# Designs tried in a protein design chat: VHH binders against c4kar8. Part 361

Target 1, 263 residues: c4kar8
Amino acid sequence: MAELSTPSPASPAPLDGGRGDELEKFTLRGARQILQLLQDLITHRGLITAHTGGGHSFMTAVLKVDEERGRVVLDPSPDPQANRRALAAPRLTCVTQLDGIRIQFPLVGLGEGQDKGRPALFAPLPAEMLRLQRREFYRLQVPLAHELSCLLKAEDLARKPVEVSARVIDIGAGGVAVVVPTGAAEFVIGGTLPACRLALPDGEPIELDLEVRNLNRQTQRNGTEQLRVGLRFAALPRAADTRIQRYIFKTERALNAKARGGL
Key: E = the ipSAE of ESMFold2; O = the ipSAE of OpenDDE; V2 = 0.75 times the mean of E and O plus 0.25 times the DockQ between their complexes.

## First folded at step 20 (VHH)

Design ng9 (framework vhh_7n9e_1; at its last look DockQ between E and O 0.58; V2 from the best seeds 0.00; counts 0 for: grease 24.7 > 24.2)
Fold by OpenDDE, look of step 20:
Structure ng9 (fold): chain B 263 residues (1-263), chain A 124 residues (1-124)
Amino acid sequence: as target 1 above (263 residues)
Amino acid sequence: DVQLVESGGGLVQAGGSLRLSCAASGFTFSSYAMYWGRQAPGKGREWVSGITSSGGSTAYASSVKGRFTISRDNAKNTLYLQMNNLKPEDTALYYCAREWPSFDEYLAYYMQHWGQGTQVTVSS
């Protein structure tokens, strides 16, 4: 009885046509590098989106790195269901940003416990961390004060056209991430949203087509669930690109100035 | 437990047609967007098509646009992929998925609910 070795699911090739080989240069596998990066996340109190699968995620943070035990301590969700999903997941995919660099890392073997008498999630240190330094991967976290929004043209569950005003949470040269109320509209990854309107602070809204790149039901720290939608600019006029880049640049500069105590 | 069972694959000549089916169980099928992906020999998994939970909106990879049609029957908990004008380059193991990793999140590729797949072979 030849044990048909179930072929190990080949790592999916990047959908963007990039050779998986291109990402290797951005992948950290050194223990010291990983520890340092995790420590940096702690120092900067970086918020992490933890993906548990099934289109679900929750906000967390690295609370502690235990080098002796070789584990990382995460802040649990205020939603017990999110924590259950996390614990049941074979892999937790963590996504964050530090100094404009996108960071992704997997955690496996998640467990729950207590750290200093407080509930916490524990996992072994990640074996690898992806640090994307390419400009195309840069996403500016939009300050809440800017009230950046995007009017999405979509359909509801009844296939009725709807317009949803979505708050933009991050923006880059290639697209935006927005949050919408759960159930406000229906989305599919790869789908196109035509004739949307991105509102920047400096002028008239930009009309553009958007492509849905990711969907995540996100539980916030307050326990509220939101749909996070990652959107790519499908067709961006040059003038619009310039405006977006200008906004990003200005905002980044202002944030950096503030961080340096200048404002 | 989430179960996805693909069927309808086979050997077909170039220019031919196939209709794939995916039977879903273990979850509320009508509440989820569904996807087709494929994996050719020696290549990674690639996105083929997606459909919203209601079936109101569909999406296709550029490589299959105009040739493939995704549909669903929520009453039967079944996802379909009609493949027309098949080409040798369409040869792959085709998967049904309840979730698709983010195009922008490389490590999210490991978070997948996939079936076993159905083999599609297109001969020249």
Scores: ipSAE 0.683, ipTM 0.884, lowest interface PAE 0.6, mean pLDDT 85
Fold by ESMFold2, look of step 20:
Structure ng9 (fold): chain B 263 residues (1-263), chain A 124 residues (1-124)
Amino acid sequence: as target 1 above (263 residues)
Amino acid sequence: DVQLVESGGGLVQAGGSLRLSCAASGFTFSSYAMYWGRQAPGKGREWVSGITSSGGSTAYASSVKGRFTISRDNAKNTLYLQMNNLKPEDTALYYCAREWPSFDEYLAYYMQHWGQGTQVTVSS
């Protein structure tokens, strides 16, 4: 019996519903709620990460909701490859944050066209949206001016140790997301990066072990592709946790003050 | 088109060993991190192991660490999983993949490139 039986055809667990029963209390399915949330995203001009699968995503925004036609209008990427991937994907998984709450929604049936003579992407309104209102989901979007960095101890394509200074784009209680130039180092989901250094504005850098949780090639709004690496803090000491929470709190307070002052 | 074809599964007694292979074609194999996953009946996808495109770094689920070894031969476009000291709970359809969904429990991504799988059945 050199060739044993092949299992019956079965689909793997759905990507968007693998833990769906835990997520039901965060799921919005009412048309009124969905329209309002989409309008709130437009009003706050939130950037949206649209995941196209295959380890790719691009940055976009909701430009408008066309209620009469039942569709949402998205900003296309300047990178034609990102748009082609989006149009070929069976669904987009859109992720953003509104007032500190993670928002996630699927779009299916994406098409291209024009909106007032400009290229645009169109999709039917999503049938559901997740509003994940829990403290553990919060991620501070690090201001560009802070240039917060994390020194990663990884390996390059030739299997040689390399230290990569990666810019931190968001930070939360459980981890950071960083961007690195494509090809600067190699990562694998589940891998551990020991003895990395997170540089906060106060004090000495924090030495910590990081675990790779997410990898995607993300096309930015300007069309540039970067490798986005989602990293979890492994075994974070209390002192390090306190410093991270202080940074988040101080930065939130400063950003809120600027928003109210119009700066 | 991207093709991933697993082989090497079978029926084995607890404590035994199997070596799985994944033949890759239709893409530049050496440019991608590769993964093994498994799915038992009635269960969701379970990440088992991953390896960087160069093969320089590996990662394992805690349930298989120390028993399974992932490796790759970029000249042959082949990914391997050596499975030792197999247990009945290792019984599953094993498949290789060119990407893996986020480990975030609340994100769902469409996986585009994974194989049909090879069955591993461990009897006690």
Scores: ipSAE 0.622, ipTM 0.870, lowest interface PAE 1.5, mean pLDDT 85
ESMFold2 (binder alone), look of step 20: mean pLDDT 82; pTM 0.823

## First folded at step 22 (VHH)

Design gd1 (framework vhh_vobarilizumab_d1; at its last read DockQ between E and O 0.80; V2 from the best seeds 0.78)
Fold by OpenDDE, fold request of step 24:
Structure gd1 (fold): chain B 263 residues (1-263), chain A 125 residues (1-125)
Amino acid sequence: as target 1 above (263 residues)
Amino acid sequence: EVQLVESGGGLVQPGGSLRLSCAASGFTFSDHDMAWYRQAPGKGRELVAGIDSGGYTRYADSVKGRFTISRDNAKNTLYLQMNSLRPEDTAVYYCAAQRSFEGVTYYGPSEYDYWGQGTLVTVSS
């Protein structure tokens, strides 16, 4: 009876530096906003996963916010070892969800406290809090069988217009990631690709403008180099947005059904 | 002016007892969480015992069962009864205060608003 090793929950990949600009739009740095969000977490009794590094985490909650002293009070883990790790960690990464919105914030300088005679943890108020709407952050990995493609209107090294058919590897409400052969076109981060065509399985291609957000060179198992291009939807029409959302929803449902053994 | 004045330190033999006092002035004593810290030569300042404004106490593991922290709000005085003293208890003992917040006490030297000058306790045969 082979014990199916439940895959260890993948440590949230460090937010790769290239996503920095997009994340800034969702980062709260205002003291009042931060305090309000923490208060909301208290009100809703939101469970927080606190990551201490090294693949370790524990469940906690915000108990109190001391605005005057600039402290957030946390519920300690029932595991003393987890608390020791937390206190020893140079940084705690807290992840939670409120009203379907993913919230992430760092805590630095964790200390031991007491709340009415009960053990507590505390830290200085976070300097920033990331608030990501699920809809905007979620990226569907596109099944290979769907053969989702995007016709990119780009330029080559000579600034000559070229059309590149790119495979879509992931899609979300805010954009797509595609793979192109190395040297197929020149891409510039922050550059706009006008009048591109996204092909969805459910109808005619969607014409849209794309903004290059990140570039990553990837080597395939066969040794072939490919360029992964992260693209943001620029000024997406409502009808197009609806179609994209429908595709994502339908695909997710199908994948989930398959995972449950239904398919 | 805020003042915390420790007293009661001195030389004592192992197994002996001392009672430290801390007289507080210049702030509302009843609205503050109080603590005793100690610092031995060459070591960092460590928590010995804390008592919040609600009367909840905390002790370092090294002093549990031997030391008792108490407060008299009418006298603005914090106490530390130390029994069964050991050589390792030798240190300068400091009184500290922090403003209470909804029953929360923050431990750590940096979290206290006021400190005394300390009183020396020497446990030696």
Scores: ipSAE 0.871, ipTM 0.950, lowest interface PAE 0.4, mean pLDDT 90
Fold by ESMFold2, fold request of step 24:
Structure gd1 (fold): chain B 263 residues (1-263), chain A 125 residues (1-125)
Amino acid sequence: as target 1 above (263 residues)
Amino acid sequence: EVQLVESGGGLVQPGGSLRLSCAASGFTFSDHDMAWYRQAPGKGRELVAGIDSGGYTRYADSVKGRFTISRDNAKNTLYLQMNSLRPEDTAVYYCAAQRSFEGVTYYGPSEYDYWGQGTLVTVSS
């Protein structure tokens, strides 16, 4: 049989655009904060994935920050086509991690320059930078044995109330993803589902309001149709957040212990 | 008051040569990256050549091998030697200056802080 190689680490993908409002509290907009974070990337030589759209990206780094003119200077790609795509793109979405912190920021108005005779790219300083700890972007893949579910209070096509028990496939600090049979209820991106119930293994189900952020139709190999629904926690009380974080931590620790038990 | 004053333009036959000068005043010349831009009738302004405060140069592909940019920091003067001129080089030529930052030059007309009034170069039989 042919040998398979371990894939290189995947480039960080931008966070879903439909989750922008839930991430607002982790968004830096102060000029001093933005300058300091960019300077940290320079100091620690952070590698950045710059997404140009259409599934294209290239690797770069922040070389310099010109505070007075308000410009960030970037390392160009060795691939001329990647540079042409970057210069033509209406914006770049830059993603990186620094000391376990995920950093994401847009750049618009990319231009060509030089740095001591070497080609360079530049842009105005970003107006915002997203800075997230692992817990704030991490999604635990829920083990099937846990059978986590969420009772959704939605409407059918005739706008009659229906309750749908949906299997939770992943869970994070900001929301859950669930699967339901196709046609079980009408879901609209941006719609709110009030008073849903998330069943965790400990204690009573959590009552919470959910907002539909994305919908993906799935067809299994056996022909079964299902709908993957991405749901954001609209207003999450601190006690509910604590229970969710404890579940995530305990489950991940248990999975890691099983992996280490083999030797 | 910052001033950039171009001179040396004129009418030249194809294949001829011209030397443009740009006299600068009102700022520390040696602390600025300099460039020549040109604008043909009905067209946008385009980079011809740039030279940073450290002497590194960049040329538009259309002028490589024919034009040479240089600067004399003692005289606060930027030069453009234009050889083997073609009708497509006909344009108003502008001197531009940008504050130097750690060896970085930002190309693009909006990135330059100071501009001259321009000198007309016409290449025609």
Scores: ipSAE 0.733, ipTM 0.890, lowest interface PAE 0.7, mean pLDDT 87
ESMFold2, look of step 22: ipSAE 0.703; ipTM 0.871
ESMFold2 (binder alone), look of step 22: mean pLDDT 84; pTM 0.847
OpenDDE, look of step 22: ipSAE 0.858; ipTM 0.944
ESMFold2, look of step 23: ipSAE 0.723; ipTM 0.886
ESMFold2 (binder alone), look of step 23: mean pLDDT 84; pTM 0.851
OpenDDE, look of step 23: ipSAE 0.857; ipTM 0.944
ESMFold2, fold request of step 24: ipSAE 0.684, 0.671; ipTM 0.855, 0.848
ESMFold2 (binder alone), fold request of step 24: mean pLDDT 85, 84, 85; pTM 0.855, 0.855, 0.856
OpenDDE, fold request of step 24: ipSAE 0.868, 0.869; ipTM 0.950, 0.950
ESMFold2, last read: ipSAE 0.675, 0.666, 0.687; ipTM 0.856, 0.829, 0.862
ESMFold2 (binder alone), last read: mean pLDDT 85, 84, 84; pTM 0.857, 0.854, 0.854
OpenDDE, last read: ipSAE 0.863, 0.869, 0.865; ipTM 0.951, 0.950, 0.950

Design gd10 (framework vhh_vobarilizumab_d1; at its last look DockQ between E and O 0.58; V2 from the best seeds 0.71)
Fold by OpenDDE, look of step 22:
Structure gd10 (fold): chain B 263 residues (1-263), chain A 125 residues (1-125)
Amino acid sequence: as target 1 above (263 residues)
Amino acid sequence: EVQLVESGGGLVQPGGSLRLSCAASGFTFSDHDMAWYRQAPGKGRELVAGIDSGGSTRYADSVKGRFTISRDNAKNTLYLQMNSLRPEDTAVYYCAAQRSFEGVTYYGPSEYDYWGQGTLVTVSS
């Protein structure tokens, strides 16, 4: 009876440096965001696969974050050889998952330390953390309390310019879904709505161009018919993208915290 | 002014013993992790022993069982008892301090906030 060696689940290949431009959208570079994400990893005791190169990796966890010194403390491998490799590596690629989202970040300049007398590893805080939200598919359901809105510049049936204040129901890196009263404007799939204004809670509205991608009529529980409009960001300034990503991240964290009974 | 002043170095025969002292001033000694480093001629600075603010110790493998690091917080003094000295222990020995962080000690020369001037230990027949 030949014991069928169940193939060890192939460690997800490090995301090869492929489409650099698309990855930038998922890359956190803000010090506060990075610190928060590391703290979240601590709180959730997230297991991290640390890749040292040459096909070698070990399991670790973030133990502590020293904001003042700018250090992240890691649990060392039980394998001394793995730790030696880690310390010798010019770069450690850390991969983990938090709430179903893949997180990847580099650590450079690993050192040996102790945590309460136990061996530890440490490194400078990562300069960036990649949070791979399937942008195309991930849509944050906007909490009603946020009252997120988008001022749409559209046309009516007579092709007269109209402005419609639409409630944002979901938001992602690629666009928003909004609800508008039926008959408020005429929307054409593939049409562009120029100079719209997305209102986020954290500051001034963002001016952007939107492309209509889908239209769905929805009947509310109260019998009122609404039009759900799926909109793609046609032109989004980098600063605006950053603000949107920050909002999504912050909101998602808050929702997850609430779901865990923390709020 | 922060000062770390090493003393107790000198010439000793193989198999002999020395006790190094480091007098600390200008900072809260009890809130710092302390270490002894050494630098032999032509070599890099290496960790000899560390002691955190909680009293946990670490030793280099080369000195394990022979050297003992200790601290006296009342005297603001770090010690290194060196027994069974060997020619390869010949080096300038440095006292170093870093501010403690939640029981974490960072090893590596760049991680220490303060350094002494060093004391020479020569082990020779």
Scores: ipSAE 0.853, ipTM 0.939, lowest interface PAE 0.4, mean pLDDT 90
Fold by ESMFold2, look of step 22:
Structure gd10 (fold): chain B 263 residues (1-263), chain A 125 residues (1-125)
Amino acid sequence: as target 1 above (263 residues)
Amino acid sequence: EVQLVESGGGLVQPGGSLRLSCAASGFTFSDHDMAWYRQAPGKGRELVAGIDSGGSTRYADSVKGRFTISRDNAKNTLYLQMNSLRPEDTAVYYCAAQRSFEGVTYYGPSEYDYWGQGTLVTVSS
């Protein structure tokens, strides 16, 4: 009986495809860069979560990179079913972290082979690899006790100005997610909301221009309809960026200390 | 120029034996993983047996216990000893080579870069 693998704390699920435009600047497509990054994973013995789709994944590692043939060689799972799913999958999405940098890359055309008589998997080298600093992908779940809010300067259905106080549910270096009552304002994906105000605990609210990136309607237990709005920071001043990062860091420290008994 | 030249094929009765040879030239034989593939009329090429540069072997289920692959690096020659031959073994047998990379062998006929012209084995009364 083989033990099923789980994602490590340092290697979360693949990033949401809705961030594709933001991620392009972090995408490596040069053959030299890709080979070096794969070699770094070998050297540091990086553990990789390989996602096969349908909520299934397994742990693997890059064993070797065959530059001349253009192949990457992977450690198979001890679970035969995981290997069968991997070989049948149209795409294997690999996620890992190296020295605080998140790495994500696709593998297509997975095949079987051997390494000195032991089973192995292989694939053509990936055509691209994402390489992200933690701050570029991390989103802090805002504790309810902080009551973080963002005053949105939006428009109603009649195009009249309206201000909506929205609760911030998560925050990262690039934006926030907020919730508002359905119908409180009209939001358009790609639209801008100028001069909004983000209230952080440590001083005066930050004035921000925001861009609507996604919208999701949610129904609460009591039947109340809310709208989750994903917002990107536009043209963020460095001082504001510093305050947001400090809030995230301080809150993470406080949450970690509480989990360890308040040491 | 790389060459793989098979020999030893022919007509044999069911239950008989044949020994195939593949003489290799134009590359460093000891740095290559070698295989025998076969192709029956109207079918694709299928693996019969493989042997890596370190001597580790692999066999198709249909030939296990009847066929033995071997290599002689001093003579740059690959062998296939075929015993207890059956009519279903009738095919053209091909020698194939793939450059070894740090003990790795990639499976599948598309991963072999060098092929011989083949030698016909016919098992019939």
Scores: ipSAE 0.658, ipTM 0.841, lowest interface PAE 0.8, mean pLDDT 87
ESMFold2 (binder alone), look of step 22: mean pLDDT 84; pTM 0.846

Design gd11 (framework vhh_vobarilizumab_d1; at its last look DockQ between E and O 0.57; V2 from the best seeds 0.70)
Fold by OpenDDE, look of step 22:
Parts: C-alpha cells; sequence; structure tokens
Structure gd11 (fold): chain B 263 residues (1-263), chain A 125 residues (1-125)
C-alpha cells in the first residue's frame, strides 16, 4: 500500500518580477486605504501567511490596528522559533486574500507586545499594500446609483465632432465600458477619442484619452438598442489613476459590505 | 511636566532583596502601561517586567519567579520587588510608561512615551 505522499502545497511562487510599473498600479499607499484594508482583514479574520525569509513562514492574523501610534498588532506563531525569526527578520512579507483578491504587504520593525495578557507581535503600519486585482480582467460593475458618466468626444458618420454623454457600466484600472444610444456617434475599434471626461462621484471630471477596444450592440429588456463601447485608458495621469483606483476600492468594499448584510 | 522618579537602588549582596519604586507625575498614571527596564554596563536596555493598566504582568525569563512588578494607582507609583538578587542583575533600572491602547502593550524601548533617570542596583559580595 504505497502511501500517496500528498504533494506539499507548493509555496506560492514569489511574485515574478513583473515590470515594476504594473505593480505600482495595484499598490495602495494612502494611509486611509491602508487602514481600511487592515480593518477589513480584522473584520473578516483573514489568515495571513507571513514570510520571514529563507523559505520560512508562519500563519498570523491582524488583531488590532492602532492608528494613533501607527501600529499593527499581529497574532504570533505558536512556534517560538518562528516568532524569533520574525523578530530578527529585516522585513516580513505578509500575504493574504480578501474576497478572492490577493493582498501583499511588507512589515518592518517587528516588536514583541501583549494583547490582553497574551503574547502578540506588532509593527509599524505598512507604507504600502499591494492589492492584486487582475486589473486587466477585473471590471467593477458600477452601481446605477453612482451615475458615473463619461463625456466622449467622437465623430458622427459625417466625421463631424460630437460629444456624447455615456453611462459607465463598468470600470477597471485599464479602462471603462460605457453605453451610448445607437447612432449617437461612430466608433472605430482602435480609434482614439481624445480629451474625454470621466465623471467620478468624488470630484471634478478626469480628462483622459480613450481608445476604442470593442463594440457590442445590446438590446435592452425594453427593446431599446444600445451600443456598449469598451474603452481603454490611452493616457492616464497618475493622479487620475489614483482617483480611479480609490473609487473602485471604495465601491467594492461598499458592495461587499452590503452583500454580507452589513449595510 | 511629566516625571518618573526611580528610587530604592543600592548595593546588595547576592541573595539579597531590594524594592524599587517609581513615582509618576504629570500624566494619568492609571491610563498607562508601566515597565521596568535595566541596562547593564556595555549592554543594551532590556525589559525586566511590565504591567499594563489592567494589572496584567510580564517578566523577562531571567527574573521570573524572583522579581514582582506591581502598581498603586492611588499613589501613582510603580514597584519592583527584587528577591534572590544575583551579580548579573547589576544594572541601572529604569521606569517607563506608555499610553494604554485597548489592552495592547508594546514592548521595546522605543515604544515608551516617558522614561525615568534610572536607579543603580549593584549586586556584589
Amino acid sequence: as target 1 above (263 residues)
Amino acid sequence: EVQLVESGGGLVQPGGSLRLSCAASGFTFSDHDMAWYRQAPGKGRELVAGIDSGGTTRYADSVKGRFTISRDNAKNTLYLQMNSLRPEDTAVYYCAAQRSFEGVTYYGPSEYDYWGQGTLVTVSS
């Protein structure tokens, strides 16, 4: 009876050094966003794999966040050796998942603490948290209540400039899908729409260039035909990217909270 | 002005006992976690004992069973009873305070908001 050695769960491959630029888009650096994400990890009791280097890791969880002191409190390993390694490590790499999204963040300057008489670990708040949404594939379905719109600068069949106010139906880091009335403008796949304006709820519209990537005619339940236009962000300022990401994150959180009965 | 004033240090023979006191002023003592640290010559400052605002205590392994940390909130005073003293206990002993956070105590010298000037304990034959 050959004992089928259950293959040891493959250590998650180190995030291949994909181009530093792409990871930057998924990196949260805002203090508020970081705090919120840590609080979400607490609320969901998210298990975290903490990597100490040298192929060693242990399971932990965020227990508390001290915003005033700027500390995150972690559950220590039941293995004293793992805790010693963690404390000696110049950097702890924390990996977890929340709602199917991989989250990674570094902790530096770990210390020993106590939480209500129990041993604890603590560290300064992370300066950044990587939220790896398959951005290329993840599109947030925009709630109808948000009334996101994009002013498209396009051309009609006569090549006359026209402005079309389009409803945004989904948004991702790479672009938006919008719906426009059939015949409102002529769209060409691969064509660029310059100086469009994306309206987010949190401030002034974002001016950006859009590239038409796909066109789909959709018939609504009421029999009205609409054109769905998939648009890529051709040129997006960093500040605009940050605002878009913030909106997506905030909205996703709200939707997930509602789905869990919290709102 | 915040002050932590240690007292009770001195020369003692091996096996002897001392009681250190730390008088706190200038902050709400009851809302702070307190600790004793020590620093021997040529060594870093190390935790001896801690007591949180709830009275939960922690000891270094080297002093466990010999030292007792306690606090009197009415007197704004922290104590360290040291029994069975050893030559290796020779150090300057410091009182430290940090503001309590939801039952969390952060150990490490950098995590304390206030420090005393220290009192010397010498254990020698």
Scores: ipSAE 0.839, ipTM 0.930, lowest interface PAE 0.4, mean pLDDT 90
Fold by ESMFold2, look of step 22:
Structure gd11 (fold): chain B 263 residues (1-263), chain A 125 residues (1-125)
Amino acid sequence: as target 1 above (263 residues)
Amino acid sequence: EVQLVESGGGLVQPGGSLRLSCAASGFTFSDHDMAWYRQAPGKGRELVAGIDSGGTTRYADSVKGRFTISRDNAKNTLYLQMNSLRPEDTAVYYCAAQRSFEGVTYYGPSEYDYWGQGTLVTVSS
């Protein structure tokens, strides 16, 4: 079975920090786990993008981990202004990849030092590190030709039941994003839509509960409005999860094959 | 028992000289990065000079060219030669030690593990 391809952006942005509770299951907090992961970054010479805020970042690496003192030692930027921004930032958000796994961690309390006479930066060990297996939680952009849809059991403004057939624009292990005409139903962030039906190719629709996570209004070129609704799977039976993962895997392989031979 | 004992402080006229010593015991001196810090009344502790286990030195801008830090690993002693003293140099001077980690020195007073009790230097007519 061929490995799934996951594109890596040239300067990967931190994951959205708006709601941290859905990322908790991927967060390492054990001191031994954190030390081992930092050591793995050293061993593999992992290149890290350090975000200082305001759209600024610089490239760094973990040079050493001082377990006894509880410090991580970082390579400074050759740009003195980047180093000044890093030292002034309340928080440095570090993003990198190790063996196809995304790693993100905060550093606070950055200080200056030296490493064998050369400038270095350091910080206390992070209290947590996000370790995300992107292969398992990848969001597939659904090809239009697949016409995936989700029947939403929602309410109108008067709190009366309505059913809305929504086009699925992306899908992952944890949820979907859909589009609906503006005004088709009222959606509330945090609200639960019970007994919705997700239609995948080659099978019966999957019945599942969805939770509204985000709403985005978009105006089309012709002036019409649509609503992008981000939906989380509230509870997902194993059989449903398997069908969704198979769809994602098969579709991603087909898209990657076209990209390799594309015109 | 770790001890850092400063000596050599006192009253000196502006333009004069003073040599501070710090006798260390209770730890392996050659495995530590050493520094002198000072604290004037009402102010925080500030770096004066540092010398790592390999002999590399650094100085605060305010003392560069006037003060010289040195160490004698055979005698477990840290020194600070202070020349061309000014009234602004008046402070309690502290000896500090930080365990050397694979050639890394962490700057900042909170990164030093051991501190002496200090020796007072007063520069006044």
Scores: ipSAE 0.650, ipTM 0.830, lowest interface PAE 0.8, mean pLDDT 87
ESMFold2 (binder alone), look of step 22: mean pLDDT 84; pTM 0.848

